# Designs tried in a protein design chat: VH-VL binders against Flagellar basal-body rod protein FlgF (flgF). Part 42

Target 1, 245 residues: Flagellar basal-body rod protein FlgF (flgF), of Caulobacter vibrioides (q06171)
Amino acid sequence: MDNALYVGLSRQMTLRRELDIVANNIANANTTGFKVEDLMVRTEQAKPAKTLDGSSPVKFVMDTGVARNFTQGPMTKTGGDYDLAINGMGFFKVQANGGERYTRDGRFTTNPEGILVTQAGAPVLDDGGGQITIDPRLGPVTVGKDGIVSQGAIRVGRIGLVRPDDLSTFAKDGDNLYRNTTNTAPQPVTDAQIHQGMLEASNVQPVIEITKLIEIQRAYESVAKMMDNTAELSRSAVERLGKIN
Below, E stands for the ipSAE of ESMFold2; O stands for the ipSAE of OpenDDE; V2 stands for 0.75 times the mean of E and O plus 0.25 times the DockQ between their complexes.

## First folded at step 16 (VH-VL; framework fv_latikafusp)

Design K132 (from K128 with heavy chain G55S; at its last look DockQ between E and O 0.55; V2 from the best seeds 0.00; counts 0 for: pae E 2.3 > 2)
Fold by OpenDDE, look of step 16:
Formats: C-alpha cells, sequence, structure tokens
Structure K132 (fold): chain C 245 residues (1-245), chain A 122 residues (1-122), chain B 108 residues (1-108)
C-alpha cells in the first residue's frame, strides 16, 4: 500500500509538471517565435516527424525532460520594416546576456544609435557577428529573402541566420532566447528565407493544448482518487487490526 | 528573360494518367517555390499544388490529393505534375507559377506560364 | 476551408475609379495579392503584399487592406483594364492558399 501511494504521488508530480508545461504553452500561444514544449515522460525518445499538415519536419530538443518542437510556426504579416520572420530552420543571432544568443522572435527595432536590436535592446548580429547599423538618412530598410539588409542601393549588412547541428543543444535562456550549450558554434543557414514585414507566430496549437490540459487534469484527479482510496483502505486495515489486539 | 513554359497537356480518358512539365529559364530555379494553378475554361483560378524550394515539402488541393504528384528537377530547371486517376473535373488549363519566395505559401506568383490544356473526356 | 470572397463584377466608366474588394477571415494576418487576367492570357501580378506594385504595373493600380477586407483600386480606369481580377492569400495558419472567385471588371 505504501508503494501504491508512492507511485501515485510520483504520478501526480509528473502530471503536475505536464500541466505546467501545457499551461505555459497556452500562455505563449500568441508569443512571437515561441515553440511548443512537451514533457518527455510520455515519449521515450524524441523522433523526427512532420507537422500535422506535413509542411515541415518536426525536430525535438530535450531539455531537462522537456522536448521542444521546433516546427515552423505560421508567419503573420505586420507590415513592420524591422519585423522579420524565418521560414525554415534557423535562428537569428543576437548579443545578449554576455554572449551570443539565438531567437526566432523577429520583432526588431532600432535604438537611438541606429543599431538593429530586439525589443529587449539586444543587438541583432549580422552573418559576421557584427552589429547592423541603420542610417535613417539612407532611406527605408529592405531585407531580402537572403537576409541582405539594404537601404536604397547600399548594402548595410546581412542578417545572421544560424543553426546548430543538434537542436537539442539549444537551451532556453529567457526572453525568447536560446543559448548554445556546446562549444561548437552553430553554422550559417543557407536553406531558410527571411520575410520582412512578417513575424513567426508560435507553433502552439491551442485546441490541442487545451485538450491535453483537460486530459492531464482528469488523470490527476483519477490518481488523487486512487490515492485516497488506498489510504482509506490502509486506515481501515489498521483499525481492524487494532480491534483484534 | 524570365520564363515558364508548360507542356504535356493533351486529351485523356477518365482514369488515365498524364504528366505535365514546366520548363523554367532566366532565373535561378532552385531559389523559388513553385505551384501549379489550373483554370477551367470560363471559370476562376484554382490552386492545385505547391512545392518548396529546399525541403521538397509538397501540398495539394483536396480535389487532387492522392492523385496528383508535384515534383521538381533542379538539374533540368523543371517542374512536373504527375496526374493519375484523372477525372472529367480535372479538365482545365494548367499553369505553372513561380512564387517570389521559396515557399509557395508566402509570396506572390510573380511569373506564370501560358498554360497547357488538359482535357479529360470519354 | 478558407475562402476569399469577391464581387462577381464591377463596372466603371473610363476615367473613373474602380474598387474591387476581397474579403477573408485571415486577411488581418496574411497578405493579399492581386492578379489581372485578360481573355486568353495568363494571370499577371498587379499588387503584392496588400499594397506593393510590381515593376511594370501602372501607377493607377493600388492596393490596400483593412481588417478582413483587401481592396484593389484602379484610379482612372482605362478600357485596357477590363479584365478578370483575382485576389489571393493564405489562411491564418499558412496551410492553404486560396484564390478569390474573381471579379470581372467592365470599363464602359
Amino acid sequence: as target 1 above (245 residues)
Amino acid sequence: EVQLVESGGSVVRPGGSLRLSCAASGFTFDEYGMSWVRQVPGKGLEWVSGINWKSGDTRYADAVKGRFTISRDSAKNSLYLQMNSLRAEDTALYYCARDSYGDWRYGAFDIWGQGTLVTVSS
Amino acid sequence: SYELTQPPSVSVSPGQTARITCSGDALPDQYAYWYQQKPGQAPVLVISEDSKRPSGIPERFSGSSSGTMATLTISGAQVEDEADYYCYSTDSRGTYVVFGGGTKLTVL
């Protein structure tokens, strides 16, 4: 009986963790560049797959028992000159938290110095690791599908797109950033395109997440009930024994 | 000059098969997503199928799913549409179209061929 | 399924402004594209990304988008503008692309 309770408790803890993950997915369903997460206890191994619509391969990254799905999110128009969306597997390079970081969040702007930065103020890096400076005097910014940033006829730079050999090496670093957990630098990406005036939405599917949430809650309740029943049985048994002695 | 030229359209019987080709010239073919769009004479445009520039990801309209296969040959700068189990309702002028980007879903069809006519009749 | 709705026909006099509308639920999130098709010809892109005019397209052509509606505007319509016009866009999830039903523009 003690074992049953212990197992039940363990299951509850797992379910709670799943619940938190799903809740976080739902909370970030409208977060630019957000990637849906799943607890790996339900899946023995992260396996490549395709999205339900078959539009992109599914890549999983395990992080402390959590798998992150890096499938392509839908791209939505914004009309913003500095809004960029990646179509394909790649990440923007940014300078943040004392080092190079990576993001799918293409909500960029210019700071007072004319440097292209994230919403948090982190410089967006070019393909060479340098900052990209925009001069308002040169006219509006155009970003080509190849990442080349131009103002008029002047090439200002090229957006740095990179991808690690193993996506599992990217760990969350807060503020929609990822950090490389290895000493191997991510490689330049040549098979992705950038869309100016668009942003990548999260790849969270709210309906699926809500369904999962409900299932998790039901499972939690079921386990709780089981534990209560087990405890009651134990108490009853003890009471019966006490009466005999 | 940037150009798309369709070929392969003919008269076939219901249940038959046909392979359409689209020859691309004047641009780097592998940098662009491609699509087939068809038009019944006197009717509107209907997207049929699209193929991504790198991933090879393909998508089909529901009406042709399971019957049509889109493919591309970079070496030949060509786009293909294998059409199987053809139906009368597949009768249309089939256009090859280039997307402005590598993904047929995002961008404009900025270049069109003149189309090739497919007629499915008994 | 995602659908784009256009009026079947629009008529204008030469020199007047023609407006062709396209309605779709995903248009707040997705760009609209416009194609012109003259009889016996392949479609021609006339507006990209709601309002961008490709090279070679006359300045009288313009596009706009607001809410669930995209609009192709032809200022100072000419007889040569008589054609079918199709709007084009993808659904909110980027899964499907759809053409509108087309609008026949008559310039008389």
Scores: ipSAE 0.852, ipTM 0.935, lowest interface PAE 0.5, mean pLDDT 93
Fold by ESMFold2, look of step 16:
Structure K132 (fold): chain C 245 residues (1-245), chain A 122 residues (1-122), chain B 108 residues (1-108)
Amino acid sequence: as target 1 above (245 residues)
Amino acid sequence: EVQLVESGGSVVRPGGSLRLSCAASGFTFDEYGMSWVRQVPGKGLEWVSGINWKSGDTRYADAVKGRFTISRDSAKNSLYLQMNSLRAEDTALYYCARDSYGDWRYGAFDIWGQGTLVTVSS
Amino acid sequence: SYELTQPPSVSVSPGQTARITCSGDALPDQYAYWYQQKPGQAPVLVISEDSKRPSGIPERFSGSSSGTMATLTISGAQVEDEADYYCYSTDSRGTYVVFGGGTKLTVL
């Protein structure tokens, strides 16, 4: 009975973490470039616990982390000269938080110095790691599919796209950014293209996430009810034994 | 001059196969996406299939999915359409079109060939 | 499936403004493209990305998009503008790409 309650508690903790992740996905259904997350859970066989009779094994569910689905979200038109979407695999590089960070969020603008920046003010980096400066006197900016930034005949720079060898090495860093968690630098990509005047929407599908939310809530309640019933059976058994003496 | 030249159109029986070719010249072929667009004489335009400029990802109209295969050969600057299990409704003039963005979904067809006629007749 | 709806025909006199419409549920989120096709000829791109005029296209051609409707406007239509006009676009998720049914413009 007590072993079953410990397994039930482990299940509830996993379900609570799943609930938090699903709620975060729903909150980001309209966040540019957001990638839907799921709780990565695996079950590993635990060593059998010894009981008074020595035959009651216990299984525990281990939480192994968060999986992120980097499937491309839909691209939608905006007409904005500083709105960029990546079609294909790749990330924009930005300078933030004391280093290089990476994003699928192409909502860019210029600061008063003309530097191309994110909505949070982080400089967008060129293929060599430098800033990109736009001179408003040179006319409208154009960005080609290869990332070359121009104003008329003048080449201003090239927006560099990069990709890690393993996407799991990118971790959330706030402001819709990722940081590289390894010592291996992300590599330039050549098979993705940039579309000026579009943005990538979140790849969250709200109906699917709401369905998950309902299923998780029901599973949580079912486990809680089972644990209450198990505790009541144990309490009732002790009470009946107490009536004998 | 930038040019696309289609070839391979002919008369075939229903259920037959045909391979269309499109030769490109005057531009850097592998920097552009490509599509096939068909038109029944006297009728409107119908997008048939497209291929992404770099990844080679492909897409097909529902009417041809499973029967037609688009491919490209960058060494030959050529686009192909393998057409299997042909039906009478596939009778049309088939155009080869260059996609300026490189992906059929988000680009314009800025260069067209003159078309090659496919007739499927019992 | 996804469709773009165009009127079958539009008639104007020379010098009048012709407006050719294209309706589609995904047009708020996706660019429309316009092609002109004269008899026996390949189509020619006349408007890109809702409103951009390619080089060599006369200034009388313009485009706009509002809500679920894109519009090709030919201000001061000339007899040489007599042609079939097609819009082209995608659905909201990029699953289907389609041409409209076409509009025959008659300038008489």
Scores: ipSAE 0.582, ipTM 0.796, lowest interface PAE 2.3, mean pLDDT 86
ESMFold2 (binder alone), look of step 16: mean pLDDT 89; pTM 0.903

Design K133 (from K125 with heavy chain E31D; at its last look DockQ between E and O 0.57; V2 from the best seeds 0.60)
Fold by OpenDDE, look of step 16:
Structure K133 (fold): chain C 245 residues (1-245), chain A 122 residues (1-122), chain B 108 residues (1-108)
Amino acid sequence: as target 1 above (245 residues)
Amino acid sequence: EVQLVESGGSVVRPGGSLRLSCAASGFTFDDYGMSWVRQVPGKGLEWVSGINWRSGDTRYADAVKGRFTISRDSAKNSLYLQMNSLRAEDTALYYCARDSYGDWRYGAFDIWGQGTLVTVSS
Amino acid sequence: SYELTQPPSVSVSPGQTARITCSGDALPDQYAYWYQQKPGQAPVLVISEDSKRPSGIPERFSGSSSGTMATLTISGAQVEDEADYYCYSTDSSGTYVVFGGGTKLTVL
């Protein structure tokens, strides 16, 4: 009986964690570049339905037991000159938190110095690791599919687009950033494209997440009931024994 | 001059197979996504299939899924459409089109061939 | 399935402004592209990304998008503009692409 209660409690804890993950997915369903997460303890929850095109999801397990699905999110038009979306596997390089970080969030802008930065003010890095400076005097910015940034006929730089050999090595670092957990530098990407005037939406499927939420809640209730029943049985058994003696 | 030239269209029987080719010239073929678009005579345009410029990602219209295969040969600057299990409803003029964005999902077809006619008839 | 709806036909007098509409649920989030097709010819891209005019396309051609509707506008329509016009876009998920049903523009 004690074992049953322990298992129940353990399951409740897992379900709680799962709930938090699902809730976070839902909360970030409209977050640019956000990637859906799953708790790995329940592998059965890795449903193909989470994919946008019905293909097998590419999931990577983090040390925390969380799998992140890095499948392509839908790209949405914005018309913004500094809005960039990646089509394919890759990440933007940014300078943040004391080092190189990575993001799929292409909501960029220029700071007062003309440097291309994230919404949080982190410089967007070029393919060489340098900052990209925009001169308003040179005219509107054009970003090619290859990441080349131009103003008129002048090449200003190239957006740094990279990916690790193993996506599971990218850990969340807050503010929609990832950090490389290994000593191996991500490699330049040559088989993805950048689309100016678009942003990548999250790959969260709200309907799927809501369904999961409901299932988790039901499971939680079921476990709770089981635990209550077990406790009651134990109590009754003790009482019966007490009456016999 | 930038040009696409389709070939391979012919008359085939239902259930037959046909391979269409599209020869590209005047531009760097590998830098562009490619698509096939078909048009029944007197009808509208129908997207058939697309291939990404480098990822190799392919997609098909539901009507041709499982029967058609899009491929490209960079060495030959050519796009292909293998059509199997052909049906009468596949009868159309087939265009190859260059996607300037490199992906059929979000690109624009800025260059078109003149089309090749496929007729499926018993 | 994702669909784009166009009027089957539009008629204008020479010199007048023609407007061809394209309706789709995903158009608030996705760009529309417009193609011109003259009889016996391949389609020609006339507008990209809702409002961008490719090189070689006359200035009388313009595009706009608002809400679930994209519009191709031909200011000062000419007889040579008589053609079928198709809109093109992807669905919200970015999975499927579709052409509109086409609009026959008559310049009388």
Scores: ipSAE 0.564, ipTM 0.784, lowest interface PAE 1.0, mean pLDDT 92
Fold by ESMFold2, look of step 16:
Structure K133 (fold): chain C 245 residues (1-245), chain A 122 residues (1-122), chain B 108 residues (1-108)
Amino acid sequence: as target 1 above (245 residues)
Amino acid sequence: EVQLVESGGSVVRPGGSLRLSCAASGFTFDDYGMSWVRQVPGKGLEWVSGINWRSGDTRYADAVKGRFTISRDSAKNSLYLQMNSLRAEDTALYYCARDSYGDWRYGAFDIWGQGTLVTVSS
Amino acid sequence: SYELTQPPSVSVSPGQTARITCSGDALPDQYAYWYQQKPGQAPVLVISEDSKRPSGIPERFSGSSSGTMATLTISGAQVEDEADYYCYSTDSSGTYVVFGGGTKLTVL
């Protein structure tokens, strides 16, 4: 058995998983509202530290998957009446996949019935869980920082923002959506606001991710070269021993 | 009528402290962000500090970070700027400004006070 | 560090169109705001979000943004429009906010 070759193969599998995560981040560097992902690694549970209010800020890294960084991405202007960005921690509610889903992607539009929908056609929900219908004959839509949707003096509805008690309870559901994995409904947001005419960019930092990609590729090549060198040395040793009669 | 009235500007020695106040009236104070903007007479405008309407988050220009503290008192409809370790460069007319979006990053200052003069001189 | 660059002065005759520019690297992604300040007075917001005119602002005021340059346009400038004009915006990340250095508009 050549233990160096087995260690090399194990390292390559870990590097492949890291590469897949970094490649996905790079592929989504321009995806509205995308939250950068990193490989979750197991770590020793840290001794809890107390805060002045008696709570303990304990972080656990579970040995199973990816961690998602929900840090606010930059907000950029678009001028679009149906482009909305959230400033602060909160999520839009939409109706998709048989239930309520949540997103930071505020690229909205109207369908032919006038219903406010996502790019994929999922209705955007008001604060009571109903649809929001825009009547094109009532003029331009305005969305206030509190989420109130109006056309002139007519209030059409209110886009509600929500957040879970714990962000780890939101799981990826495809199409830039999250689902709530608990029985506890997300609560209305008290510390975030909406900006019409802007969109939240991805929080991926492309230079950092490309640097990681290069480092991973170099590490993969280095492991491959080490495995080739080990095989070459084994072959050379066998050739020397084979010449002893 | 919507109004902002600054007060507390004075002559102070370098290294001293001063607290500015801004009294708001005619609008729901907690529905707006607030900022302090200063101007050396005859010179341009400089944003100093802001407070978000909803989260209460604060931000400071680099020139004043660590020395100035912005705060608001909703019961008194008042905005404050505590200025410590004052320098000659802090001499300016200080304006209180209402932020219509509620966050200095993405908002507009639609209502301004008339300013209160701070002079830092030995 | 982020800066907005304005010309120090612009001169026009009454009835002519005044154009005041504001250059900044983040302006393709960030809204510009324009303030008018007459001597001894507080600033007044004249253009919001690149091109929106607040209520009470004369129709001769308009704004635009293209590339790294925002422009305040005063069509048919009047003598009363003589003032200092400042642009205001934020850097690409939204971390820092700045005013431009200001432009003195002279209407003679």
Scores: ipSAE 0.658, ipTM 0.837, lowest interface PAE 1.8, mean pLDDT 86
ESMFold2 (binder alone), look of step 16: mean pLDDT 90; pTM 0.918

Design K134 (from K125 with light chain T95K; at its last look DockQ between E and O 0.47; V2 from the best seeds 0.48)
Fold by ESMFold2, look of step 16:
Structure K134 (fold): chain C 245 residues (1-245), chain A 122 residues (1-122), chain B 108 residues (1-108)
Amino acid sequence: as target 1 above (245 residues)
Amino acid sequence: EVQLVESGGSVVRPGGSLRLSCAASGFTFDEYGMSWVRQVPGKGLEWVSGINWRSGDTRYADAVKGRFTISRDSAKNSLYLQMNSLRAEDTALYYCARDSYGDWRYGAFDIWGQGTLVTVSS
Amino acid sequence: SYELTQPPSVSVSPGQTARITCSGDALPDQYAYWYQQKPGQAPVLVISEDSKRPSGIPERFSGSSSGTMATLTISGAQVEDEADYYCYSTDSSGKYVVFGGGTKLTVL
């Protein structure tokens, strides 16, 4: 009976974590470039336990982190000169938090020095790792599908896209940014393109996330009922033993 | 001189096959996406298929999916449309069109050929 | 399954302003493109990305988009503007791309 209660508690802990992740996905359904998250779990070796009729192995499941789905979200028009979307696999490079960071969030602007920056003020990096400076006197900025930034006939720079060999090496770093968790630099992208005047929406599908929420609540209630029934069986067994004495 | 020239249109019976070609000249072929657009004489335009400029990803209208195959040969600056299991409703003038952005979803067709006529009849 | 709706015809006199509409549920989120087609000719792109005019297109052509409706405007229409006009766009997911049904502009 105690064995079943430990399995039930482990299940409830996993369900609580999954609920938090689903709630975060729903909250970010309208966050530019947001990538939907799910649990990454690992099965642990069974812990020895004794039951009323002897010992048996029991499996426990541990939450080891968050898995992220990098499937491209829909691209939507904005008309903004500094709004960029990536069509294909790739990330913008930015300078933030003491190093290179990566993002799908193409909401950019200029700072007072004319440097192209994120909403949080992090410089957007060109294909060589340098900053991109816009002179407001030279007219509207144009960004081509290959990332070339120009003002009229004047080439200002080139926004470079990169991606890692393995997307699991990118970890969340706040402000809708990712950091590279390895020492291997991400590779330049050759099969993706940039669209000025568009932004990538979140890839969260709200109906799916709400359905998951309902399923999690049902599973939680089912485990709670199983634990209540087990507690009642234990109470009944103690009452039987007390009447014998 | 930027030019697209379609060829290969003819009369075929239902269930037959036909391969259309589009020869491109006057521009760097690999810097542009390509699409096929058809028009029943006296009717409107219908997008048929497209191919992305760099990735080579392809897409098809539902009416032709599984029957038509778009491809390109960059060495010959040519776009192709292989049409199988042809039906009477496939009768149309077929244009090839250059896609300035390079992806059928987000691009503009800035150069068109004069079209090649496909007639499917018994 | 996505559709763009255009009026079948629009008629104006020379020098008047012609307005051709295109309605689609995804137009708040997706750019519209406009094509002119004269009889026996291939289509010609006249407006890109809602409002951008390609090189070689007369200044009398302009475009706008608001809500679920894109509009092609020809100010001071000329007799050579008589043609069929098609809008083109995609749905919100990018799964479907379509032309509108077309609008015949008559300039008399």
Scores: ipSAE 0.655, ipTM 0.839, lowest interface PAE 1.9, mean pLDDT 87
Fold by OpenDDE, look of step 16:
Parts: structure tokens; C-alpha cells; sequence
Structure K134 (fold): chain C 245 residues (1-245), chain A 122 residues (1-122), chain B 108 residues (1-108)
């Protein structure tokens, strides 16, 4: 009986964690560059991608039992000169939290100094690890598929696009950032494209997540009921024994 | 001059197979996604298949999924469409098109061939 | 499935402005592209990303997008502009790409 209750409790805890993950997915369904997460405890093998196109992820990132699906999110037009979307596997380099960080969130802007920065103000780094400075006097910014940033005929830099050998080495670092957990630097990406005037949407499928949420809730209730029944049986058994003695 | 030239179109029987080719010239083939688009004579355009510029990811319209295979040979600057289990409804002029975005989902077709005619008839 | 809806035909007199519309649910989030196809010819991209005109395309061609509707505008339509016009876009999920049904533009 104790074992049954323990198993039930354990399952409830797992379900609670799943619930939190799914809730977070839903909450970030409209977050630029957000990648859907799943609890690995329930998954013996890589689950099918929870992306809208139904494609399987190339790699998963596991963090404290959580797998992150880095499949391509849909790209959405914005018309913004500094909005960038990555088509393919790669990350933007940014300077944040005291070091190099990575993001799929291409909502960029310029600060008063003309430096290309994230919405949070973190400098976007070029392929050499330097900042990219935009001079408004040089005209509008054009970003090529290869990440080259130009103003008119002047090349002002190249967007740094990198990818780790193992995506599982990237850990969340808040504010849509990832940090490299290893001492091996991510490598430059040459087989992805950058699209100006677009942003990558989350690869979360809201309908699927809602369905999962409902299933998790039902499972939770089921386990709760089982535990209650078990407890009641135990109580009844004890009472019966007490009456016999 | 940037050019695409399709070939391989012919008359085949239902259930037959055909391989279309598209020869690219005048541009760096490996930097572009490619797609096949078909058009029934007197009808509209229909996207058939696409291949990503580098990843090699391929996609197909539902109507041809499982029957058609898109591939590319960078060394030959060529795009191919292997068509198996052909049906009468596959009869169309088949265009190859360069995808400016490198992805069939988001690209624009800025260069087109003149098309090759595939006729599936008993 | 994702669909783009175009009027089957549009008629204008020479020198007048022709407007061809394309309706799609995903157009607020996805760029529209426009293709011109003359009889016996391959399609030609005339507008990209809602409003960008490729090189070689006459200035009388322009594009716009608002809400669920994209519009190809031909200012001062000429007889040589008589053709079929197709819009092109992807759905919001990025799973499907589609051409519109096409619009036959008559210049008379």
C-alpha cells in the first residue's frame, strides 16, 4: 500500500512537471524564436517534432530532464529592417550576461550609439565576435542571406551565425537566450540563411499543447483518485483488523 | 545569362515512370533552393515539390507524395524529378524554378524554365 | 489546406489602373508574390514580398498587402499587360505553399 501511494505520488510529481512545461509552451506560443520543450522522463526515444510542419527535430537539447526541440519555426513577415530570421540550424551571437550568448530571436534594433542590439539591449555580434555599428547617414540597412550587413555599397559587417556540435550543450539562460555549457565554441554556420524583414515564430503547436494539457490533467486526476482509493482501502483494512483484535 | 532548361517530358502510360531534368546555368546552383511547379494546359499553377538549398530537405505536394522524388546534383547543376506511378492527373507542363529564399515554403520563384510536357495517357 | 483566392478575371481599358486582389488568411503574416504569365510563356515574377519590384519589371507594376488581402496594381495598363496573374504565398504554419487560382487580365 505504501508503495502504491509512493508510486502515485511520484507520478503526480512527474505530471506536475509536465504540466508546467506544457503551460510554458503555451505561454510562449507567440514568442519569437521560442522552441517547444518536452519532459524526457516520458520519452524513451525522441518524440516526433511538435512543429507545425510535422518535421522531426535534428537534435534535442536535454536540460534537467527537459528536451528542447530545435526544429525550424515558421517565418513571419514583419517588414522590419532589423528583424532577422534564421532559416536552418543556427543561432545569433549576442553579448549578454557577461559573455557570449545565443538566440533565435531576431528582433533586433539599434541603440543610441548605432550598435545593433537585441530588444533587451544586448549587442548582436558579428562573425568575428565584434559589435555591428550602423550609421544612419549611410542609408538603410540590407542584410543578405549570408548575413552580410550593408548600407548602400558599404559592408558594415556580417551577422554571426553559429551552431554547436551538440545542441544539448545549449542551456536556457533567460530572455530567449542560450548559453554554451561546454568549453568548445560553437562553429560558424554556412548552410543556413538569414532573412531580413522576417522573424521566426515559435515552433509550438498550440492545439497539440492544449491537448497534452488536457491529457495531463486527466492523468493527474486519475492518479489522485487511485491514491484516494488506495488510502481508503488501507484505512478500511486497518479498521477491520482492529475490530478483529 | 541565368537560365533553367527542363527536359524529359514525354508520353507515358498510367503507372509508368518518368524522370525530369532541369539544367541550371548562369548562377551558383548550390546557393538556391529549387522547386517543381506544374500546370495543366489551360489551368493554373500548382506547386509540386521543393528542395532546400543546403540541407537537402525535400517536400512534396500531397498529390504527389510517395510517388515523386526531387533531387539535385550540384556537380551537374541539375535538378531532377523522379515520377513514379504516374496518373492521368499528372499530365501537365512541368516547370523548374529557382527559389530565391532557398526554401520552398517561403521563397519566390525568380527564374523559371520553359517547362517540359508530361502526358500520361493510356 | 491553405488557399489563396483571386478573381477569375479583371478587365481594364488601356491607360487605366488594374487591381488584382489575392485573399488569404495567412497574408497578414506571410509575404505574397505575384507572377505574370502570358500565353505560351513561363511565369515571370513581377512582385516579391508584397511590394518589391524585381529588376526589369516596369514601374507601373506595384504591390501592396493589408490584412488578409494582397493587391497587384498596374497603373496605366497596357495591352501587353494582358496575361494571367497568380499570387503565391505560404500558410502561417509554413507547411503549405500555394498559388492562387489566377486572374485573367484583359486590356481592351
Amino acid sequence: as target 1 above (245 residues)
Amino acid sequence: EVQLVESGGSVVRPGGSLRLSCAASGFTFDEYGMSWVRQVPGKGLEWVSGINWRSGDTRYADAVKGRFTISRDSAKNSLYLQMNSLRAEDTALYYCARDSYGDWRYGAFDIWGQGTLVTVSS
Amino acid sequence: SYELTQPPSVSVSPGQTARITCSGDALPDQYAYWYQQKPGQAPVLVISEDSKRPSGIPERFSGSSSGTMATLTISGAQVEDEADYYCYSTDSSGKYVVFGGGTKLTVL
Scores: ipSAE 0.306, ipTM 0.710, lowest interface PAE 1.9, mean pLDDT 91
ESMFold2 (binder alone), look of step 16: mean pLDDT 90; pTM 0.922

